# VH-VL binders against Vacuolar protein-sorting-associated protein 25 (vps25): the designs that were tried, part 4

Target 1, 194 residues: Vacuolar protein-sorting-associated protein 25 (vps25), of Dictyostelium discoideum (Social amoeba) (q55gd9)
Amino acid sequence: MSNQVFQFPPYYHKEPFFTIQPILNTRKKQFQMWQDLILQYCRYYKIYELDINESIKSNSVLFNNEKINRKLSREALKSIIDDIIENGFAEWVDKEKEKEKEKDKDNNNNNRVLIMWRKPDEWASLIYKWVADCGLLNTVLTVWEIQNGDDSKKQEFHQLNTTILMKSLKVLEKQSKCQTFSQDENVGVKFFSI

## First folded at step 1 (VH-VL)

Design i04 (framework fv_pimurutamab)
Fold by ESMFold2-Fast, scan of step 1:
Structure i04 (fold): chain C 194 residues (1-194), chain A 122 residues (1-122), chain B 107 residues (1-107)
Amino acid sequence: as target 1 above (194 residues)
Amino acid sequence: EVQLVESGGGLVQPGGSLRLSCAASGFTVSDNYVHWVRQAPGKGLEWLGVIYSGGSTDYGNEFTSRFTISRDNAKNSLYLQMNSLRAEDTAVYYCAREYGSGSYFYYYMDVWGQGTMVTVSS
Amino acid sequence: EIVLTQSPATLSLSPGERATLSCRASQSIGSSIHWYQQKPGQAPRLLIKYASQSFSGIPARFSGSGSGTDFTLTISSLEPEDFAVYYCHQSSSLPWTFGGGTKVEIK
């Protein structure tokens, strides 16, 4: 609950926005607009995961517009989410359908989606810059300290979703800018100078 | 002034073909969505199809195999090619502009032509 | 496709009387209903857009109301030029569909 509320764009109040358009060019633009809205809303409220069934059941304001009495169907929302996933801004939290057991894509088992309004590469750059700026290169930090420590309180990645954070550290590892390792029940990371 | 003028209607034998024209003035067809709507004598309005600003088209299910919408941007005109005509295709054919063609969403039709009469009879 | 049912099919009234025309959708369309007037030998003319919004230049005696599945066009006091056929049209989804029309005729 914030003192400020998210400002929905004008197209959110148009009835056709909530019905999947059958024409490819119109649908493509509609899906881009849905992606922008979902990502902006999630960024505003710091939402990293959406539960599709709960969002539909609770009539989430993101997908249900009471002023015009319109809401996205579950099928419409799933189609939009699939498009966002293809664009690299989301992925299913539940492990992907087993390739060997499920060649039929009709399984309705995916329900939670990770929303990445910043891609792991962007978070990686922000985290590395912070480590360098704070003089923490060549020292060991824990994942917990990056997420919850006093030194990161003013950073956008403070309390970043663990899955997204780990993806971001993998990006840095591929660049030889850090190395992760297990330390008891915590994950440690050492960042290197270029 | 914004206006649409249909032409090309006439008498056609069953099984024949006919091409209707719709000339636009006061606006650019390639910047707008333009629809074809028909009306059989003494009957109601029936939506036939649309051409989008990008040039793609969509049709009512009954029309997809026999009717084709196209346009000529240089002439600021659109066309309806009608093939394999039947007595049931006898109607006045209207072209109509969709308001707010720059929007990605469907709106209302604000400007209509006067219509052109197609009679399919032997 | 969304089916629009207009009632009555014919409405016989005298000038000065109130006309109330109904349009019912087979499924909810919010407010994505538009009303057109068609006089004999003429093209349709837009009167009301999005259930209740008057189009520019349309006389104040024409008004629209409703949401979801049930919509109404009202002419508060009929003028001689208002005797015409009226059609509702939904823009909620493709294909676009029209009602069968209501003919308002002079008694």
Scores: ipSAE 0.000, ipTM 0.449, lowest interface PAE 13.5, mean pLDDT 85

Design i05 (framework fv_pimurutamab)
Fold by ESMFold2-Fast, scan of step 1:
Structure i05 (fold): chain C 194 residues (1-194), chain A 121 residues (1-121), chain B 107 residues (1-107)
Amino acid sequence: as target 1 above (194 residues)
Amino acid sequence: EVQLVESGGGLVQPGGSLRLSCAASGFTVSSYYVHWVRQAPGKGLEWLGVIYSGGYTDYGNEFTSRFTISRDNAKNSLYLQMNSLRAEDTAVYYCARVEYDILTGYLFDYWGQGTMVTVSS
Amino acid sequence: EIVLTQSPATLSLSPGERATLSCRASQSVSSYIHWYQQKPGQAPRLLIKDASNRATGIPARFSGSGSGTDFTLTISSLEPEDFAVYYCQQRSDWPYTFGGGTKVEIK
């Protein structure tokens, strides 16, 4: 945390990093390195959604290295994102809407992706521990209070993306550790000791 | 099956130039990263440089201005052009194939036998 | 540059004995250390990749361990063909560097 800006790893400054490698074994390792970089960068800046087209058009520093004059192609980035999704660290935003409206995958213009540097089950564990530690079991909390309340201000999940938070609460529901419900215009949740 | 054979070594005067060759068989050089590593008599291994599958090159800081790595895909061969040679460049020069690339790892899975370069007057 | 220090420089042992070779990095290299064996007049041969994974064809008596800055190569019972120089190499950061080597010689 002593650094004021994100520090890119040394491999970010290697020209072949920005070109999809032809050998499958090398490409798998390259994709793992891209996954690690994207997840670390998004964690550092608290970025939960990436717009692929905007990232490419704006020459985002994540995908464009001016020092070596190399940038990731849109096709390369999409391949990398597909791999991250397969590994469980990302999902297309509005996945159901994408599947319903896009019959031809080659013409898919929905390019927003949800980034999860922690999977929902890991967030679930962190949230449940915090609720128990703060003596909030068997009380009603709102999703807003978990995200924006003073009691969660020092927690890593403070201002956590709502979609990721709801996925995490779903994990806890499957474990019978909480129950969500609608409370006026807000979502309420009650956590159980069980 | 996989083999790398270096050639072109010999005696060179200080300030001279020499080109080493590395002939590959059993694999396609353009599909792998190939490195040059040298070893002075009685000393350890020293990484010199690499040519990536895409044709780009990288070198150790001491070598950037004097040494050039290239390849000929049609001949399935690598070359090391050495200029302004010094006594301290006396070494056995190896070419080595990497199973992993330079971004993710340097696993030298196959090495040539080496070729001796002696820089002396 | 990451400096790798191998110790001891020379290890004198008899066949059948256990050999333990150390490689220490000047900064963390995670698990990104490879081990090579070099016999006189020959090119190096890969033994262990990424700290603990034996390369294809390498006998089970060779094993590697460690993470961060401290790594060990172990030969559980020395065979005559194992007397050689062993080098560690890091792949964590450019420029990629080798240790100075440990010579395993007959007592």
Scores: ipSAE 0.006, ipTM 0.413, lowest interface PAE 10.7, mean pLDDT 83

Design i06 (framework fv_pimurutamab)
Fold by ESMFold2-Fast, scan of step 1:
Structure i06 (fold): chain C 194 residues (1-194), chain A 120 residues (1-120), chain B 107 residues (1-107)
Amino acid sequence: as target 1 above (194 residues)
Amino acid sequence: EVQLVESGGGLVQPGGSLRLSCAASGFTVSSNYVHWVRQAPGKGLEWLGVIYSGGSTDYGNEFTSRFTISRDNAKNSLYLQMNSLRAEDTAVYYCARGRIAARPYYFDYWGQGTMVTVSS
Amino acid sequence: EIVLTQSPATLSLSPGERATLSCRASQSVSSYIHWYQQKPGQAPRLLIKDASNRATGIPARFSGSGSGTDFTLTISSLEPEDFAVYYCQQRSNWPPTFGGGTKVEIK
């Protein structure tokens, strides 16, 4: 097989792409282009979480273009991520459930972001179709089998992030297409025919 | 050829502990589901627990606090740690192979079993 | 959990006779029943998978049928080596469960 490398779009090599544009309409288009790039890159490498501080510190190729000597500032990246969250393609990762319980913790800790190039309802549709196609309706599967099993190896949701998978199963539950249940560390799920 | 060989059974006093081993050949334990199933003398088969290919474990509700399944991928072997043993745990203990995905509870190959006797 | 009830508990027959063994589930298991044979002092051996499919190396005299809650294992003509205990098992619902077994013994 040829070495697989993500192909950056032409606008990634334009200096203004790395500088937040002052005109609102131009900035809106710039942010849409950043969203498209981030989602496509994360899809290509199956990256479900980004650490903003680590990405900046490590000079990630996603945000640092050495060919033109341009990089996104942390402030610019955070603004772009906030826009992606508003559009429903990302959300902040809670580092610990305890942060929502503790009143006096530092609010500057939002640094990890969940990336969803497909929204949970799209993943839900793909998973349900696979279950139906494989004749697994009305049987119990584990979350682990959906993510790591040999039967799902050729599916795009193979190794899907657990948080995104659980969100997707919740979509199916609201449609009465499955029921999840927990036993110890493992989550089981039964999918129903319509 | 697929083969499973259990060992480590014996006589233990009530309240004691024992660790069973299951050595696998002809397949890799890290790529399959491997189960423990027990059978008391003159009684039927009882599913005890499983270790999934990813290393997670599940147990029947009666076994969760006293029994632990573990694996050594380098030795292609799995183990059953049994604690706080009772007379009713007297049984032959089998390891059995399940397949990945839709058939984790499909037992196509079984070991010969190892006898555990819990008595004073 | 799904309870599997096997009947009869004991079946006394002579070589050459037909054996019919029943397995009934407390709720629907579709076709997801497996049958195992166990001879004294030996490990169980898979006979039939998913209600009706013979496992590799199993003689044609063994056949399985059924769906939903009622399943049957049939041995068309008993050979001496067929006198054993037979167990059904469901894979439809967690946890996997076994029936209580049917002992096929020589009359």
Scores: ipSAE 0.000, ipTM 0.435, lowest interface PAE 15.7, mean pLDDT 84

Design i07 (framework fv_pimurutamab)
Fold by ESMFold2-Fast, scan of step 1:
Structure i07 (fold): chain C 194 residues (1-194), chain A 119 residues (1-119), chain B 107 residues (1-107)
Amino acid sequence: as target 1 above (194 residues)
Amino acid sequence: EVQLVESGGGLVQPGGSLRLSCAASGFTVSSNYVHWVRQAPGKGLEWLGVIYSEGSTDYGNEFTSRFTISRDNAKNSLYLQMNSLRAEDTAVYYCARDSYGDYWYFDLWGQGTMVTVSS
Amino acid sequence: EIVLTQSPATLSLSPGERATLSCRASQSIGSSIHWYQQKPGQAPRLLIKYASQSFSGIPARFSGSGSGTDFTLTISSLEPEDFAVYYCHQSSSLPFTFGGGTKVEIK
């Protein structure tokens, strides 16, 4: 039988992997290796959002290696996440709607990050192909049906994070391939033949 | 018998290129990390770089543009491609195995191969 | 990069005497220091890993100590085969670096 735990790459057990390298060329490669690890780990466990402070506080196995007694500092992790964001595989979560008062005005939550091992345009292509293949063009679907319906059960986007799904539908809207309708608990979407 | 054997050293003129080989026996290079370390005559040891079991590499910054580490899993061998050689590259070149499962220290070394860069 | 400074450069002693070799790091490296012995015409040989852990098959007269920036390799009673050059190596960060070596020579 298949084992149910993520297999860490060999470099995860190297002490230098957890220390930000001072030489630029070595650091660029280190950051690429961290990106690959974070994206693969999140894909394996279907983790779409990471809480940086909670991950550090709880000694998440992703960032803390008990075998070698090494872990990423918060500053190191933030630098790595900033690089992943610049590469288009992550975004700070926008908590604007949850702000309690008018005092602070920022569009990002600096402690939560959206992880996208597939970019919205790639998800958009997969969703549109599925809609076309299942004969659902010119039919209204709900976001819930795309995420949880029986027809999507074998698709990679089954139970896809709602924020990523909405970003993917926006990509299709810009291509005139769909139109979203309402935002009252369930969003409706109609896909068009092009 | 577990061993590493380097070969390919010799006399090279400045500006030349040379490819060193490191043949492993008694263990599989693709399951281990293997490093290149050099030592100039009468001087100390200098780390050049590593190839990890999954195939990626890291180098000392001084070596990234001139030296490349590679391996051939079918031949259970490691290589160091050296380009634009200078007199300061004159050294004995060792391949060294990173300790399996514990890492960071070199538990097995080859005998070294001598590279002389001179006109 | 982390610089390792070994002292003394040369240590002249007689068989049976105690040898104490120092290695100092330019910044804290915890216990990520390893010690090697090198004889003329030979590859280095691992003696001590992680500052104080003896590698398999290494004689009990070799011991290591220290943490942070100051590390020591001790040979409790020199044997004729111990006259060699000794190097420390740090694995705390890339690039890995070695000290300049301490030559232990017969008086």
Scores: ipSAE 0.000, ipTM 0.451, lowest interface PAE 14.6, mean pLDDT 86

Design i08 (framework fv_pimurutamab)
Fold by ESMFold2-Fast, scan of step 1:
Structure i08 (fold): chain C 194 residues (1-194), chain A 121 residues (1-121), chain B 107 residues (1-107)
Amino acid sequence: as target 1 above (194 residues)
Amino acid sequence: EVQLVESGGGLVQPGGSLRLSCAASGFTFSDYYVHWVRQAPGKGLEWLGVIYSGGSTDYGNEFTSRFTISRDNAKNSLYLQMNSLRAEDTAVYYCARDHYYGSGEYYFDYWGQGTMVTVSS
Amino acid sequence: EIVLTQSPATLSLSPGERATLSCRASQSVSSNIHWYQQKPGQAPRLLIKGASTRATGIPARFSGSGSGTDFTLTISSLEPEDFAVYYCQQYDNWPLTFGGGTKVEIK
């Protein structure tokens, strides 16, 4: 029987927090506080993707505070997400045109965002340490085994979003610490000792 | 190859309940918003509600208390639970896919062929 | 809610003629209008999105225009398959609403 819920910081209950502040220095601090809140909330509930339209329309508690009757506008949320992306903790999920992912088209108003409370390099370090600690260096693992295997059940990256996991494995590949390859319908990976 | 197929329509008595289903294929169902739209015989289109990719819902003003939209992403299925049915609920019920990558654009790029619900004693 | 009024209710024309269909909103919807075609016994089909952008596979004879409260769907030269009912839809505010439709029928 769990009674534990996410604990919102005190600034979440201040009315100005939900309105884009006109003074640049105040707005920068406001955006940093929104980043911290969004990342902490998503980490607590293991949320790797946010749907902006759904979050606003459903009155998600993350963006709607019933106690003070204040709600973050869609425009404000988009500005905050853009800032989080610039800081490297999020990116737009654009599955329509893979080649146009980095190029803005006026007709492509992205609505889903990948949230990374840990950057791929942090996940890479955690995964590699686990592989080494478990004596699995120089053996073949599947991506599925890393995400869902019994050996990883106690690890923070258990059930990690596949896109983030693949980004993390690419970090290790650049360091010559692993090699990924196709294995039937799965992606295999072999980790190397340094 | 994208398909939406409604089922579950039929004759129900006033005050009765009915559950409609919509089976999706040919796309990653869990990534899309899906809507229910109805059309009374010889009348225009009327928006009933939407279920977002995360499972949250919104309804047209008059449907909130009687109709419930749900989804089962493992079965690629959308549902509409209809309670306290009235003669004016007689209509063809369509499910429709929403292109959710747009910023609140809410257009229906694919529709099912509809299932007929008749409320009569 | 935003009310969309389509006019005329019925438009009687011959093949080869130009059809001009109107959709008026009770308040400004910017360019936030979509158009659908419905043939007898069939589900609706998306024609135009965002007032003026043709949907994939829609012939060039279909065009949309307008902004604010006044929108137009134009069919430059009617083909036999174009005799159908046409609906506009707004997405500027909730709930989503459709116009009452314009039936384009053979004269």
Scores: ipSAE 0.000, ipTM 0.442, lowest interface PAE 16.7, mean pLDDT 85

Design i09 (framework fv_pimurutamab)
Fold by ESMFold2-Fast, scan of step 1:
Structure i09 (fold): chain C 194 residues (1-194), chain A 120 residues (1-120), chain B 107 residues (1-107)
Amino acid sequence: as target 1 above (194 residues)
Amino acid sequence: EVQLVESGGGLVQPGGSLRLSCAASGFTVSSNYVHWVRQAPGKGLEWLGVIYSGGSTDYGNEFTSRFTISRDNAKNSLYLQMNSLRAEDTAVYYCARELWFGESYGMDVWGQGTMVTVSS
Amino acid sequence: EIVLTQSPATLSLSPGERATLSCRASQSVSSYIHWYQQKPGQAPRLLIKDASNRATGIPARFSGSGSGTDFTLTISSLEPEDFAVYYCQQRYNWPLTFGGGTKVEIK
């Protein structure tokens, strides 16, 4: 990745940034700034899923600023995430996909969130262009090859989250540009010329 | 102040090579996309290519074989290596920053440009 | 690649008038169109992001709208400093592409 650390914007070092603002117009601006920060940070480190409870418990630098001794509350972060979801840049991870030991976490239904700094249609466009440019149209690829193959090593979608990749392939399927199917332990996909 | 400054332009003969520089101040190039865009005299803007935070690059189709974008994180600078130059490459070359914002894609900071003239 | 067609090529208006500039994409680009302003001898300046969001420091008289293939930049009341060339740009697919520009000139 980059040989430098993520540079936080100046507003990250302002104490009111970490407290939900009571005035609606100020709060909307605050939430937009939180969205921008979360998406930039996750893009920089290739973070596709955030665990809200774990981020808070571990004092993640994304939500805890030690320089000014301020951190987001869980409730504040939840509100911000809900807004990001409304804007189409995140969604709650499907609980049926998670194997969870109960252990009295009954009230923590929504803890993991999928972060999409690029929406599925943008990833779809990048992947399709790569397939076409590499002469791989009308051939079968596996999801694993798209994520981990040598041909995709220089692409931004190399090691892309599987859920986001599958959503992106669904966008292409709706455009009749590919068809997905089960292939042994991997999902196969064939991309078509249009 | 956030700014980009291009340099290295000049007169080059057809078939020649030239390396342009783009120096950034007030932000870190490895934390943003940085694009190269060119504009021939009296013509419109043409996207040339981009370098991402991870160092991977994308180019317009006509530029892939002749142009290479790189960066030096220690110098907070980008470079555009141009080879096999043609008269049609005569243009002002800009570098431009794109921030990674959810609602804020777009090239928000541009350099002043550097003129490359390819002529005998 | 996605082709962006801007119209008209030249728009001749007086200060105080409304300017309406069109950008049409050869295929759907969702809402992923940006608008830039360029004055003679200067670098472009970002005006509108993702169809309708004004960039920082851009006056309220500038607004953008549209989705899919048809996009509009509107300047509600032209100021003398608004006479410039305007470009649309798509970020839907690679390579990134710009429209050919619309020159807004004084009548």
Scores: ipSAE 0.000, ipTM 0.431, lowest interface PAE 18.7, mean pLDDT 85

Design i10 (framework fv_pimurutamab)
Fold by ESMFold2-Fast, scan of step 1:
Structure i10 (fold): chain C 194 residues (1-194), chain A 119 residues (1-119), chain B 107 residues (1-107)
Amino acid sequence: as target 1 above (194 residues)
Amino acid sequence: EVQLVESGGGLVQPGGSLRLSCAASGFSVSSNYVHWVRQAPGKGLEWLGVIYSGGRTDYGNEFTSRFTISRDNAKNSLYLQMNSLRAEDTAVYYCARDTAMVPYYFDYWGQGTMVTVSS
Amino acid sequence: EIVLTQSPATLSLSPGERATLSCRASQSIGSYIHWYQQKPGQAPRLLIKYASQSFSGIPARFSGSGSGTDFTLTISSLEPEDFAVYYCHQSYSLPLTFGGGTKVEIK
């Protein structure tokens, strides 16, 4: 119902932060700082996907600092995102599989990125703990109920992105802590006591 | 076209063992959940256990130590190994199919096989 | 375990009459209730899944309703072939459980 305001860290107001540093050790520290900022910002506003083109066109405050008149270039942002992906906190959204008609026409045009401030393993642990604490082990739940149900309303994973939730359930399946059941686009899940 | 056929029932003495078979046709046991349900003469239905599409199993509390569900995907068949049998295990044993997509209703049942535990 | 209580144990009616069968759960189970018909010497047959969804080939006179703890199977006008035992079954929690059954018999 009210606007939320994120508090930027002090390094966000330093001019070199917005220019890719040429020295490897300095660039590694810079990229870690960008990762921390992007993940903290997305967590604050519950943003699970970023549209790079839209962020640049709209002069998103995340990548454009009007106070010091500095902004990330699209190329700089893409380099930072690639680093975050290598660290396991992001993935490119697969646009080609969604738009089969354009398959192989534009193989290098990645524009939307999935942001995971918590990795699937961490979400898996939070969800499993909630299921156990609420006495829901060995019961059938739907993915919809985990995301939107009254029982999960106060949990951080309420309204969690479906792709991230499914990755988290797969982690639990590998641990024999749940079994998922797919029906078209609907998914049910049962969690087991270990 | 979907069929389940149980076999292996018969007379067994208390303390004995018996293995029931359930032959499936018209679907793959590796793509569905399959359950064992029993019914004592003149009594209601009692759930024994399930084997999931991925091969994991669950059982009713009384059955965990004495009964084992397994399958042979090449033969498209399920088995129920029953050990340490008691007079109270006398029942018709059914295998029943459950879709893996939305679990735990039994859309097709076998005809059942009678197990009598008596001295 | 979740206990399902079916009532009445026996329902004596004539063909053409309406049958209403109750199933009550010991705790809330959402809509995870299913109904089966069993005739003497035969395997059970699925009628209704998830409280209200008719299984393929089941006559329209059979309907299910309810959620939470109270569930009902209704046969709007009994046919001679409907005289049988009816069981409810919950799929909300392990172990899976059945009600004790309601016998619908000719009066």
Scores: ipSAE 0.000, ipTM 0.502, lowest interface PAE 13.0, mean pLDDT 86

Design i11 (framework fv_pimurutamab)
Fold by ESMFold2-Fast, scan of step 1:
Structure i11 (fold): chain C 194 residues (1-194), chain A 124 residues (1-124), chain B 107 residues (1-107)
Amino acid sequence: as target 1 above (194 residues)
Amino acid sequence: EVQLVESGGGLVQPGGSLRLSCAASGFTVSSNYVHWVRQAPGKGLEWLGVIYTGGSTDYGNEFTSRFTISRDNAKNSLYLQMNSLRAEDTAVYYCARDIYEYVWGSYPDAFDIWGQGTMVTVSS
Amino acid sequence: EIVLTQSPATLSLSPGERATLSCRASQSVSSYIHWYQQKPGQAPRLLIKDASNRATGIPARFSGSGSGTDFTLTISSLEPEDFAVYYCQQRSNWPYTFGGGTKVEIK
């Protein structure tokens, strides 16, 4: 609803939360708390990608707490994101191989991160169950219909990020539960009963 | 020797204004959250508001328009500006330090140091 | 805001007896309840933080328990200095709120 706002946990308002802890065991717990916060926030607002530099530059409320004048440094945020990636809840967005990019070719500066509060295998399970429940097994669906169709309107994966959706379909393909195929600019998928 | 001392209380007329002070010793006020809590005669504790380390403030619902919390880092002191005072604002006013000690996963957001209180009486 | 209801309002007991004080929240506060003791003419003193953790210097006869909406402060055997008013406070949501207090009095 439009008057709903994300409720930050109490630890978000404690200064040590924004300072990377030097003791390994304490840091591990701190990073788990940051992971929980980032994933909950992104799920609440349906954010599938974060731009690290833009989040820092714009003083995003997720990483900047004005009430206590504390914010994560870019280095701290990148360390936290690296840990989330290690745990399987995020991935760096690959740079496209652009032939138009003439000057300032920086192929090592990762700024955008894909956020997955549900891993591809969990999305795969939800999508497959929906297909089965709606009697759509052994029929052809398009990726667009899964994301934007009326039949999926009430599903959590409605308007799911395309990269995450494709990863989820690949999980199902590996399980022999579907087959994807390309047709022009569209991707079709047929789901099988097992 | 960590201590908070309130001052500035007294008798004030309805509709009047009063500014309370809270002086800290043994710690730096800008390094902790500090709260104002009041207690009417014979009644319970009522949370008024807080000033965060960054200087931002939050208040209880009925205090936002009439009360303002501020601090002076150079004097290591906090203030509560009270305007448009009413008879129901008669109370002992305490300042209290939010505990800075923490255990990851169970942050103790508790008031570990309290001042002795200063009495404000609003009457004609 | 979260409302905290303390019961009983007054508890009349003799030294050596067990005191059990209740604090009930209008919605879940997880374990984020603190307990304070206030003696006549004095400022409150922190006793228990986050439902069950005794503050520094607080005697072992004081214990706290509970989670969600129901919390208890127990004094296993009352000492003369324990006759006071006790308040619970929540830190789960802003604004912070206190209960109405329980007065533990002699006899």
Scores: ipSAE 0.012, ipTM 0.520, lowest interface PAE 9.0, mean pLDDT 85

